# VH-VL binders against Epoxyqueuosine reductase QueH (queH): the designs that were tried, part 20

Target 1, 182 residues: Epoxyqueuosine reductase QueH (queH), of Dehalococcoides mccartyi (q3z8v0)
Amino acid sequence: MAPKLLLHGCCAHCTAYSFKYWQEQGFAVSVYWYNPNIHPFMEHQSRLEAMRKLSAEMGFELITEPSYHMAEYFKNVSANVDGRCRICFDMRLGQTAAYAAGHGYEYFSSSLFISPHQKHQDAVCSAEALAKETGVRFAYADLRKRYSDSRHITKPLDLYRQQYCGCVYSEYERFGKPNSPA
Key: E = the ipSAE of ESMFold2; O = the ipSAE of OpenDDE; V2 = 0.75 times the mean of E and O plus 0.25 times the DockQ between their complexes.

## First folded at step 13 (VH-VL)

Design p5 (from n6 with heavy chain W102F D106S, light chain S31K R32Y W91S D94T Y96K; framework fv_lutikizumab; at its last look DockQ between E and O 0.04; V2 from the best seeds 0.00; counts 0 for: pae E 17.3 > 2, off the site)
Fold by ESMFold2, look of step 13:
Structure p5 (fold): chain C 182 residues (1-182), chain A 120 residues (1-120), chain B 107 residues (1-107)
Amino acid sequence: as target 1 above (182 residues)
Amino acid sequence: EVQLVESGGGVVQPGRSLRLSCSASGFTFSAYEMSWVRQAPGKGLEWVAYISSSGYTIYYPDSVKGRFTISRDNSKNTLFLQMDSLRPEDTGVYFCARDRGFSYGSFDYWGQGTPVTVSS
Amino acid sequence: DIQMTQSPSSLSASVGDRVTITCRASQSISKYLTWYQQTPGKAPKLLIYKASSLQSGVPSRFSGSGSGTDYTFTISSLQPEDIATYYCQQSYSTPKTFGQGTKLQIT
């Protein structure tokens, strides 16, 4: 019986190849959506709909956390906005590890580890702490060199494309300064 | 208020050992990566050790690798630096710092530092 | 390792002056640059991160700019409490490395 892995899906574009990779490694993979860091609400819904389309196309099980939990996000990061990326990883990966522990998953991982735009080491540190705390094993692979393979899967699907990492702080950082990209 | 307080510095002869401690308060210590940064007398700053929030990921630059050991006890909000085979070039003030990420992060809070002198 | 070169090594200026310190990286660091202030006998204090973002609680007279390999730190109107050594630091590549420092004195 293939070991069960719960894969946190940060977005469809990062998940496509990450799912394929872990499935090819012999895991029974389910994708878990919990992203209270994505604002405003309609941006969250646009990214979730892209993930639902990917799930239908690739045939993976998509588990959606029932509530958005935006208020909990801001409560946790407001006192330390400059350190928010680690807190954000702790929230998303923490919920994923907790769900895995309560639902018979031996392993967890995340599509975050394919992104060339994320603080990769911070996410690794968050996941390893959560594995220790919960007893669920962290399955790690550095997939940053494979991001183009994920885009090759998602480009033909014409999915919604996010323009910033997810939170309103990152939106301002990307677009609110004179030399920022369009 | 974030506070970091180092202790354990002193004067030792070359080849000897020292153990530094850093007591953290005013934040959730177990959620943050930590680093040690040193400053030689009248000189600039050098990053000398990193540890992840869980303690599983650790990094040392070549200047101290194999001689220094960073560790943490999250239940006591304490960071440690074990310094073995000390050399005169290790002389300086040692700061513990809250690290915003191994890659791309900055050091947003620093302790007051503890002086270490290695000489005959 | 990415080498960080600050200019000047020391600087004297009067209260109210505009002062500028530069920092050059040996390769592009994509704005992953931090400026610290170290007053005599004290620990460094983070002033500016990501080249131009002001840390919470830092006065608006401090600013940063730049891209690629060349970065600038500016104090728009020097105050007596700004006597310190200023360091730049890159975090684009491991190990994180610092400039040699710029000692600022008030005439």
Scores: ipSAE 0.000, ipTM 0.461, lowest interface PAE 17.3, mean pLDDT 87
Fold by OpenDDE, look of step 13:
Structure p5 (fold): chain C 182 residues (1-182), chain A 120 residues (1-120), chain B 107 residues (1-107)
Amino acid sequence: as target 1 above (182 residues)
Amino acid sequence: EVQLVESGGGVVQPGRSLRLSCSASGFTFSAYEMSWVRQAPGKGLEWVAYISSSGYTIYYPDSVKGRFTISRDNSKNTLFLQMDSLRPEDTGVYFCARDRGFSYGSFDYWGQGTPVTVSS
Amino acid sequence: DIQMTQSPSSLSASVGDRVTITCRASQSISKYLTWYQQTPGKAPKLLIYKASSLQSGVPSRFSGSGSGTDYTFTISSLQPEDIATYYCQQSYSTPKTFGQGTKLQIT
């Protein structure tokens, strides 16, 4: 029997190749949606619906965490906005690892590791720490060189595309005044 | 193969109501957003309603807001359009369409349409 | 609302001809422009999305280009089966709006 891997999905465009990769490595892959960092709520829903379409197209199981946890996110990052990304990774990957541990998954991973726009090493450190904490194995692959391939997979689907990382701070960085404090 | 089949069209007097249905097959209906688009005789296309995959988010243009109600039953792969207080200007062919996204999305599949005529 | 204006409203051409249809938006739509084909008595069909992306299964003789407010749809070599009305549609802002259509006939 193929080992079960729970793949955290940050967005459809990152998840497409990530899913394909781990499937080809011999894993039984399910995709887990938990992104309390995506704001506002309507943006979160737009990206989630894109993920649902991808799930239908590629035929993978999509598991959605019932709780949005927006308030918890802001509670955690408000004391350290500059360190918000690490906190974000700890929340998202932490929940993924916890779910994996509770539902018989041997491995967990994330589509975050394909994005060239993410703090890659911070995410890796987060995942490694969580693996030790939960006892679930962390499946790591640097897929940043395959980012364009993932977008190529999703291109025909014309899925919603985000314009910023997800959180309101990243939105401000993208669309706000340059060099202005958040 | 993706298929959308509309039904429920007919001839009614102004002020009356009609309920349109759209039967979907060939894809995971519950995963996709849906829209209604209409076309008056000899005229162009007009978007008239949007509903998200879960039914949580709904939008209308001002031309039908307060009179039309879009809904869906994902367990039956069916999309609905309740049209109340119909007007002559509502006359046309009504299409259901699979919507690839409310924001920035296109309609990748269309039904053949069902005709609606509102006249005295 | 964003208004979409197509040109021309009607067009006649011969088999094998290059056909060009234009669509202008009342404001920038950032390439969120879609082209549809509607043959008489049939459902509309998606041809081009995001201004220049060819939908899967659509013949390569169809293409789209443009940015900002101005967009172009092209048939490189007109075929008999291409007799239809073509519509552009913006999805940049709500409500989604269509051009008035271009009726294409073969001489």
Scores: ipSAE 0.018, ipTM 0.609, lowest interface PAE 6.5, mean pLDDT 92
ESMFold2 (binder alone), look of step 13: mean pLDDT 92; pTM 0.936

Design p6 (framework fv_masavibart; at its last look DockQ between E and O 0.06; V2 from the best seeds 0.00; counts 0 for: pae E 12.5 > 2, off the site)
Fold by ESMFold2, look of step 13:
Structure p6 (fold): chain C 182 residues (1-182), chain A 120 residues (1-120), chain B 110 residues (1-110)
Amino acid sequence: as target 1 above (182 residues)
Amino acid sequence: QVQLVESGGGVVQPGRSLRLSCAASGFTFKAYEMYWVRQAPGKGLEWVAVISSSGYTIYYADSVKGRFTISRDNSKNTLYLQMNSLRTEDTAVYYCARDRGWKYGDFDYWGQGTLVTVSS
Amino acid sequence: QSALTQPASVSGSPGQSITISCTGTSSDVGGYNYVSWYQQHPGKAPKLMIYKVSNRPSGVSNRFSGSKSGNTASLTISGLQSEDEADYYCSSYTSSSTYVFGGGTKLTVL
């Protein structure tokens, strides 16, 4: 039997190739949506709908956490906005690893590891620490050179395309500068 | 075909250094955690060290901590063990092994081993 | 942490069943379901026979089975054959994030 892998899906555009990759490595893959870092709520829902469309197109199981947990995100981040990305990884990957441990998954990973825009090493360190804490194996592959392959899959589907990482801090960082698009 | 081939063993005097290599083929090396395990002549198996697939997380047995360094080069599909300040009790066949999971200790593929002899 | 305790030797005749014990503590065998068993023929590398207490890898005969009760894991070999003559080692994950092997058991087939 194929070992079970729970793949955290940070967005549809990162998940498409990441899912295919782990499936091709011989895993039985389910995708887990837990992204309290995406604001405002309507932006979160637009990205989730894109993920649901991708799930229907690619035929993967999509598991959604019923609670949005926006308030928890801000409680954890507000004292250290400059260092928020590690806290954000700990929240998202932590929930993924915990769900995997409680539901019979031998492995977890994330579509974060295909993204050229994420703090890759911080995310890896977070996942490796969580693997030790939960007893669920972290399946790692550096897929950043494959991001264009993921976009090749999603581009024909005309999915909602985010304009910033996800949090209101990243939105301001992108659009709050003098020469930024407005 | 999964293959693990150790090299770099030999005879050295106490206090000297050796570096072992393990060449991997037939699987996606960068996706797997890798181990060194040793066996003294006529004795049982002893766990030595582990390195995560990324190379960022490393653990050692107490008997070698501070003297041995595990590393990997994922572009060359190669695992390494740098052994410094060797002692006579380090005399053993050294195996590299692939692990199904970090906490499982399921060494599903082993190399043939390379002999390290530390003597006066 | 203590080494895992195995009997030094066991023996049996062809066709019999034998059991090899592996006793640890609550900090290893008793505390985790990460016990493995390895078969080693003279001059050869070990071969994984059982993982995660009772699971068999592909290609391992169903004559081999594993179990655990409390701090003791067991490997049972049914229908003993001459090629089963080898050394057998158990291993376990420990609470200190390390691994430990048992001392090994020599199985002799009479």
Scores: ipSAE 0.005, ipTM 0.499, lowest interface PAE 12.5, mean pLDDT 87
Fold by OpenDDE, look of step 13:
Structure p6 (fold): chain C 182 residues (1-182), chain A 120 residues (1-120), chain B 110 residues (1-110)
Amino acid sequence: as target 1 above (182 residues)
Amino acid sequence: QVQLVESGGGVVQPGRSLRLSCAASGFTFKAYEMYWVRQAPGKGLEWVAVISSSGYTIYYADSVKGRFTISRDNSKNTLYLQMNSLRTEDTAVYYCARDRGWKYGDFDYWGQGTLVTVSS
Amino acid sequence: QSALTQPASVSGSPGQSITISCTGTSSDVGGYNYVSWYQQHPGKAPKLMIYKVSNRPSGVSNRFSGSKSGNTASLTISGLQSEDEADYYCSSYTSSSTYVFGGGTKLTVL
């Protein structure tokens, strides 16, 4: 039997090739949606809907965390806004790894590792630490060079496309006044 | 073999405090969400509190909110329940339980329970 | 939050099949597929029998099965045996990110 891999999905456009990649590597892949960083809630829902459509198109199992965990997210990142990305990775990948551990997955990974817009190494460090903590193996691949390929897969599907990483701080950084403090 | 062992129960007067412990073994404790569930004598099960693996996520039942504190020490594989301002209605067997997965409320392992009696 | 509604008691003869219902709302049983069933013998801790509506943990007899329709989940025990005599509780995830138990059902094997 193919080893089971739980793939954290940060968005449909990142998940498409990521899923394809791990499937081609011989894994039985399920996609896990847990993104407490995505705000506002309607943005979260739009991206989730895109993921659902992708799931239907590509035929992968999509597992969604039933809780939004908004309060928890802000509780955690408010203590260190500058370090929010690592906290964000720890939350998202931590939940992924924990879920994987509890549900018989041998591996976990994330679509975060395809995005050129993410703090790639920080996410890797987070995942490695979590692998040690949970006992679930971390499946790593640098897929940043395949980011465009993932977009090509999703392009004909006309899915919602995000304009920022998801957190309100990044939204402000992108659309707010330059050099304004968050 | 997964094992959960509660301790700290006893008889206390109303208004007093009591601290329960749950010693975990046989699994990676820090990877699991843990719960306290109680059962009054001759009554049903009642959810009390939950704490995530990291300790960041904590929820309480309304009946104990503000009085009880759930915590964990992953280095000691131990779950705690600090119970303050105890009431007679808090009398129950208190179980610690492990979630089989993550935050879905599937308690696949339970301790034997520890009895807390609040009486004047 | 109010407890899920279960019958106070059910009974059956050895070899028969019985069903225990668990009725909630769209905010719990009807809203999620996170219904669990627990068996509890006198003086013992509860034991998980069914999770996520219809899944059996390892070691649980295939005589136990779960289902859900609308706001009502059901536990069916086929081929009833004397050892099945116990209290049974349902539980569900809720929209408030908490959990709720049913009131419990006493199963008597005649």
Scores: ipSAE 0.005, ipTM 0.560, lowest interface PAE 9.9, mean pLDDT 91
ESMFold2 (binder alone), look of step 13: mean pLDDT 92; pTM 0.930

## First folded at step 14 (VH-VL; framework fv_indenebart)

Design q1 (from c2 with heavy chain T57Y I58T; at its last look DockQ between E and O 0.03; V2 from the best seeds 0.00; counts 0 for: pae E 17.3 > 2, placed apart)
Fold by ESMFold2, look of step 14:
Structure q1 (fold): chain C 182 residues (1-182), chain A 120 residues (1-120), chain B 115 residues (1-115)
Amino acid sequence: as target 1 above (182 residues)
Amino acid sequence: EVQLLESGGGLVQPGGSLRLSCAASGFIFSAYEMSWVRQAPGKGLEWVSSISSSGYYTYYADSVKGRFTISRDNSKNTLYLQMNSLRAEDTAVYYCARDRGWSYGDFDYWGQGTTVTVSS
Amino acid sequence: QAVLTQPASLSASPGASASLTCTLRSGINVGTYRIYWYQQKPGSPPQYLLRYKSDSDKQQGSGVPSRFSGSKDASANAGILLISGLQSEDEADYYCMIWYSDAYVFGGGTKLTVL
């Protein structure tokens, strides 16, 4: 029986190749949507709809949180905005690992590890600590050099294209500089 | 601040070869697809070639397939276009353009271009 | 038949509006495509203006004034670039672009003259 892997999906564009990769490694893969870091609400919904379209096209199971947990995000992040990315990884990967532990998944991972725009080592450290804490195994592969392979899958699907990492802090960091793209 | 600087253009005889370079700075080069777009004198824009961030996927316009090779060196933040078997219709300004990234749109930054003239 | 067709030229007065069209070949439905727009002034590289698929799926380029906007005319099978409050500096060539059949395809361009 193929071991079960719960894959946190940060967005459709990162998930397409990440899902394919883990499936090809012999896992039974489900994709888990928990992204309280995406603001405003309509941006979250646009990215979730892109993920739903990808799920229908690729045939993977998509598990979504019933609630949008924005308040919990700001509660955890507001006192340390400069260090927020580690807190954000802890929230998203922590929820994924907890769901995996409670639902019979032997492994968890994330589409975060394909993204060239993330603090990769911080996300790895977060996932390793959570694996130790929960007893769910962390499946790691550095897929950053494969982001264009994910784009190859998603480009024909004409999915919603996100313009910033997800949070209002990252939106300001990208667009608030003089002569920045906005 | 995103900067793209093309070089390697010049005058060449039909059937000859040139190698174009594009030096990139101000962004994480290895995270982006990159493209070449050309413009013949007095004419419009024509897409030439694109390359994925890893270099694994390459795309070519029909007019250049088999003659042009796009490549990149992510350790030097440089995009290349090897142009072989050049023809008069390849005479153009060649622009380096930043293509898709995770958070950006298509061709959102362009270089100033380098001129290729194919003539005897 | 070209994939994208633009009129060769268009003129309008300062302060007026210009509506630039980008018509897709019959058999290709404008509704499913993201239309990209670029401005080019003589002797300069092109500059990204905006993209438009729908009112919920659009983007303004960095530093591009809000008087530039995108839309579609489904009955004409065309993407539209609207430039309101025309200024003399808007005099330029304008190109549309789509991703079609594993290639980027540009329209032939429209020369906008502001008299």
Scores: ipSAE 0.000, ipTM 0.472, lowest interface PAE 17.3, mean pLDDT 88
Fold by OpenDDE, look of step 14:
Parts: C-alpha cells; structure tokens; sequence
Structure q1 (fold): chain C 182 residues (1-182), chain A 120 residues (1-120), chain B 115 residues (1-115)
C-alpha cells in the first residue's frame, strides 16, 4: 500500500508538478489548501479556484482548511514583519503537519519547495522543525529546477496566475517597488 | 525491499582520508533521515553521524566532529561520509542505517557494513 | 560516566526469561526518553527490535517476536528488554540506544548466552 502524503499546495502552478512528482515517487498524495498569507481575500479565492480546477484536471483530492485565519496571520506577522516568511511557513506547514498527523498521513510536504521565489531554506527549516514536533515525516525534494515544468502543466488550463507571493507585503514589494519576481 | 549497501571502506594510514558511500533502494530516500554507526573490532556500537531528509541538518558524535562530514544526494539515493584526519580509533565496520524517527527514531534498516582500517 | 550502562553479559536457560537492563546515568530521567533496542548476531549487522518510552508509546520492529518486550524500571532508572521463552537463536549482543543532547547514544551492549 502506498504511503499517504499530504502535500501543502501554495498555488496551482506550484502544485501541479509537485503532485506529479510525489505521486511518481509512489505516494498516495492529497493536496492540502491552507494559505492564510494570501491577501486580500479575493486573491485567496482566485488562487483557490485555480487549485480546484487543477484538482479536477489532475484528479487529486483537494482538502481545504475551512478557516482563513487572517487575524491570526496578521497577529503573528505584525510582531515581526521582517521575519514574516518564516512565520508564514510555520503557520502553513504547521497546519499541514497537524492535519496530516490527525488524519493518518505518514508524510507531509509542500509545493513551496518548487518555487524559486520562496525562501527555500527557511521553508525547509520550518518543515523539519514541524516534523520533529508532530512526528509526521517530512518528505523533501528540491524541485526548483522543475518549476518551469510545473508551469508547463498548468499552462493549457488557463488558470489564474498570481503576480506576487500572496501576502500584502509581497504585493507592495511587487507593485509598489521596482519590479521583482513574484 | 529496503536495501542499504555501503562501499568505500579500505585500508588507510593515520591522517588519511576516506569517503564512504551508502546506496539506498526500496524506499523514498528523501523522506528519511540517515545515519552512520560504526563498530570497532570486538567492541560495541557507536553512533557516528546523522543527516536529516533534506540534508540541512547534520549531527555528529563528539569523537568525529570536525573530521567527518555526512552528506547525501537524494537524486542518487546515496548517503556519504567523508572521513578526514583518520585515526587508529576510527577503525571499524561502518554501517549505514535508515532512521525512521527524525532524529528521535529507530534505525530500522542497516546495511552490511564496510570496513575501515586505519593503520600505519 | 556513560550515559547508558549495560551489563557486559547475561546467561539464561532455554525457555526462561531474560531481563536486560539499560541504566541511564544519574540526572537523566529514564521516564523522559524513548529507549531503542537492537540485536546483533555474530557476523551480522544490528537488527532493530523495539522502542519503548511508555506503554502508550512503544513499537515493535517488523518481524520481531512478541516474546521481546520493552519496559522501564523507574526505581533503577533503567530501560528493560525482556525476552520471554528464551530460545537458542536469541543468543546475541543486545544494545540499547537513546537520543540525548542531539546525539544518539548506545549502551555498551550485553552479550546474552543461552545455556
């Protein structure tokens, strides 16, 4: 029996190849949506809709966290804006790992590890720490070199494409400052 | 079937270097911590080093800190142990072991070991 | 003083029970730690037997007979590996292990002889 892996999905475009990868590695993969960092809410919904379309196309189970946790996110991030990414990872991966632990998933991972725009090491550190805390195994793969492949998968699907990381700070950095990668 | 196959052992002079490899198969290598454990002739087991699934975290026994470096290539399903400044007391069979417990777990699979002999 | 101390040797008769101890150094509470046990036969690599932290936190290795069980003796500050119904094939070296201070630590091992 294939081991169960809960894959945190940060967006459809990152999740596509990530899902495929872990599936090909022999996991039974479900995708978990929890992204309290994505603002405003309508942006969150647009990206979620994209994920739903991807789920339908690729045939994976999509599990959505009912709670948006916006207030909690800002409570945590506002205390340390410079460290917001780690806080963001801790929240998102923390919830993922917790869900995994409570629902019989042996492994957890994230599509964050395919994005070249994410603080990769911080995300890994977060995931590793959470693995220790929850007892759920962290499945790691550096998929940054396959980011374009993931985009290739989603390209024909005409899914919503985000232009920034998701948080309002990254939005400001993207649109309020000289252009930077999303 | 889980398999761990060590290689790279041999005879080396004190102060020399050696690099051990452990080829893993039969499981998702990148999802497990890996460890090296050694056993001197006629002696007990001694933990040498461990590495997290991502490779970002490494742990070493005090006896090998600064001399040994554990690493892994998940794309090759291979664990490594770079041993520098080897000493006579490093003479041992070196086992590769899979760690299920993320630094707190059990070594549920072991290789057959590779022999390292440090002698002048 | 070693973090984990095991008797060098133990002998028991076939069919009897053998109790192997793994004593933690003073100041280290055995109740806090998960103890791992390994069996090693001559010419072979170690084999994982079981881990025991508490009755609610224990695990048996795959293929390991139920006659192998783990427990703790708080009064002795020791982990215990109990082998019931001792068989000749149980003659081996047994090692305990814990994760302590960001390191795995093995006991010195106990040679079990089946008379």
Amino acid sequence: as target 1 above (182 residues)
Amino acid sequence: EVQLLESGGGLVQPGGSLRLSCAASGFIFSAYEMSWVRQAPGKGLEWVSSISSSGYYTYYADSVKGRFTISRDNSKNTLYLQMNSLRAEDTAVYYCARDRGWSYGDFDYWGQGTTVTVSS
Amino acid sequence: QAVLTQPASLSASPGASASLTCTLRSGINVGTYRIYWYQQKPGSPPQYLLRYKSDSDKQQGSGVPSRFSGSKDASANAGILLISGLQSEDEADYYCMIWYSDAYVFGGGTKLTVL
Scores: ipSAE 0.032, ipTM 0.689, lowest interface PAE 2.6, mean pLDDT 93
ESMFold2 (binder alone), look of step 14: mean pLDDT 92; pTM 0.942

Design q2 (from c2 with light chain S101R; at its last look DockQ between E and O 0.03; V2 from the best seeds 0.00; counts 0 for: pae E 13.7 > 2, placed apart)
Fold by ESMFold2, look of step 14:
Structure q2 (fold): chain C 182 residues (1-182), chain A 120 residues (1-120), chain B 115 residues (1-115)
Amino acid sequence: as target 1 above (182 residues)
Amino acid sequence: EVQLLESGGGLVQPGGSLRLSCAASGFIFSAYEMSWVRQAPGKGLEWVSSISSSGYTIYYADSVKGRFTISRDNSKNTLYLQMNSLRAEDTAVYYCARDRGWSYGDFDYWGQGTTVTVSS
Amino acid sequence: QAVLTQPASLSASPGASASLTCTLRSGINVGTYRIYWYQQKPGSPPQYLLRYKSDSDKQQGSGVPSRFSGSKDASANAGILLISGLQSEDEADYYCMIWYRDAYVFGGGTKLTVL
């Protein structure tokens, strides 16, 4: 019987190849959506809808958290915005590992590890610590060189395309410029 | 600073072959999809071929299928286009173009182009 | 029948607005496609301007002035590039593009003259 892997899906465009990869490695893969870091709410809904469309097209099981948990995100990052990425990984991967532990998944991983735009080492460190804490095994592959392959899978589906990592801090970093104080 | 530099253009007879190169710098080449786009003299833009960051997924325009081969060497940060069985209609400036990681098909950076002339 | 059709030329006065159209072939719904726009000046490679699918799915190219914007006209089945406050430097060829059936497809281009 194929070992069960719970794959955190950060977005549809990162998930397409990540799902295929772990399926090809012999896992029974379910995708888990928990992304309280995506703002504003309508952006979160647009990315979730893209993930639902991908799930229908690729035939994977998509498990969603019904609550958005935006307030908890800001509580956890507000005192240390410069270090927020590790906190954000701890929240998302922590919920994934906890769900995996409670629902009979032997392994967890994340589509975060395909992204060239994420702090990869911080995400790996977060997942390794959570695996030790929860007893769920962390399945790791560095898929950053395969990011465009994931985009090739999603290109024909014409899914919503995100324009920033997810949080309002990253939105400002991508599109904002430091302005002279006025 | 992102830079794309095409080379390998020239004059060739119909039925001949030519290999184009595009040297990339200023970004993590292996993380990006790359494309060739051409423009015949006095004409518009025509997409030629695209290759994924890993090289596993490749697309060709119908006009070049079976004659052109796109490839990449990520250790040399170089994109290639092998052009065989060249025709007069292949005469164009050939541009190397990059896709941005957050966008699909943007062609956000273009090289200056290299000219291919197919004439008998 | 071409997948994308653009008028060959368009003229407009400095300070006015120009509306460049990119019409999709009958049977292809403009609403489902991201429309990409490029500017090309003589002797230069094309430059990315912006893309537009909807107000929630759009992106301005780096350094592209806000007077360039994208939209759609559903009744005409067309993508629109609007250039407001036209300047002489906006005189160029403009191309639209989509991803269609495993291919990038460009329109034929519109030569914008600012006179």
Scores: ipSAE 0.000, ipTM 0.485, lowest interface PAE 13.7, mean pLDDT 87
Fold by OpenDDE, look of step 14:
Structure q2 (fold): chain C 182 residues (1-182), chain A 120 residues (1-120), chain B 115 residues (1-115)
Amino acid sequence: as target 1 above (182 residues)
Amino acid sequence: EVQLLESGGGLVQPGGSLRLSCAASGFIFSAYEMSWVRQAPGKGLEWVSSISSSGYTIYYADSVKGRFTISRDNSKNTLYLQMNSLRAEDTAVYYCARDRGWSYGDFDYWGQGTTVTVSS
Amino acid sequence: QAVLTQPASLSASPGASASLTCTLRSGINVGTYRIYWYQQKPGSPPQYLLRYKSDSDKQQGSGVPSRFSGSKDASANAGILLISGLQSEDEADYYCMIWYRDAYVFGGGTKLTVL
């Protein structure tokens, strides 16, 4: 029997190739949606809808965390805005690992590791720490070179495409004045 | 079946270099920490180095710091140990081991080892 | 002083029990560390036996007979590998190991002879 891997999906466009990759590695992959960092709520829903469409197209199981945890997210990041990404990773990957542990997944990973726009090393460090904590194995792959391949998969699907990481701070960085404090 | 196969050992002069390889199979290589452990002739086990599944976390024994470099290629399911500035005391059988403990765990599988002899 | 100290050798008769000790250096509390045990027979690589931190935190290696067990002696600040019902095939070198200050540390090993 193929080992079960829970893949955190940060967005459809990152998840497409990530899913394919781990499936090809011999895993039984389910995708887990938990992204308390995505704001506003309607942006979160748009990206979730894109993920649902991808799930239907690619045929993977999509598991959605029922809780948005917006308040918790801001409670955590407001204390350290400069370190918000690590906090974000800890929350998202933490929930993923916890879910994995409670539902018989031997491995967890994330589509975050395909994005060239993410703090890759920080995300890895977060995942490694969480693996130690939960006992769920962290399956790692640097898929940044395959980012375009993932986009190619989703291109014909006409899915919603995000323009920023998801958090309001990244939105401001994207659309606000350059180098302005968040 | 989990398999670890070391290679690259041989005879080298002091100050020389060798690169050891460990080919892994039978498990998800990219989900395990890997370690090198060596054993000098007639002596006990000595941990050499460990590397996380991602390769971002690395530890070395003090005896090899600055001389040895552990690395891995998950696409090739291969663990490496680059050994530079080799010394006579580096003479040993070098074992590749799978680490289940995520830096704090057990070596549950070992290779057969590859022999490194440093001698003038 | 070495972090882990093991007696160089130990002898016991078939059917008897052997207690192998792994003494931690003073200042290192054995209660806080998980101790790993390995068996090595001549001409073979080491084999993982078990790990023991506490009765609630222990694990037996796959295929390792139940006659191998781990424990601790707090008074001696030592980890203990107990081999009950000694068999001739148990003759081997036994190593303890801990993770200490970002390093794996092995004991010197104990040669167990089954008389």
Scores: ipSAE 0.535, ipTM 0.864, lowest interface PAE 0.9, mean pLDDT 94
ESMFold2 (binder alone), look of step 14: mean pLDDT 93; pTM 0.952

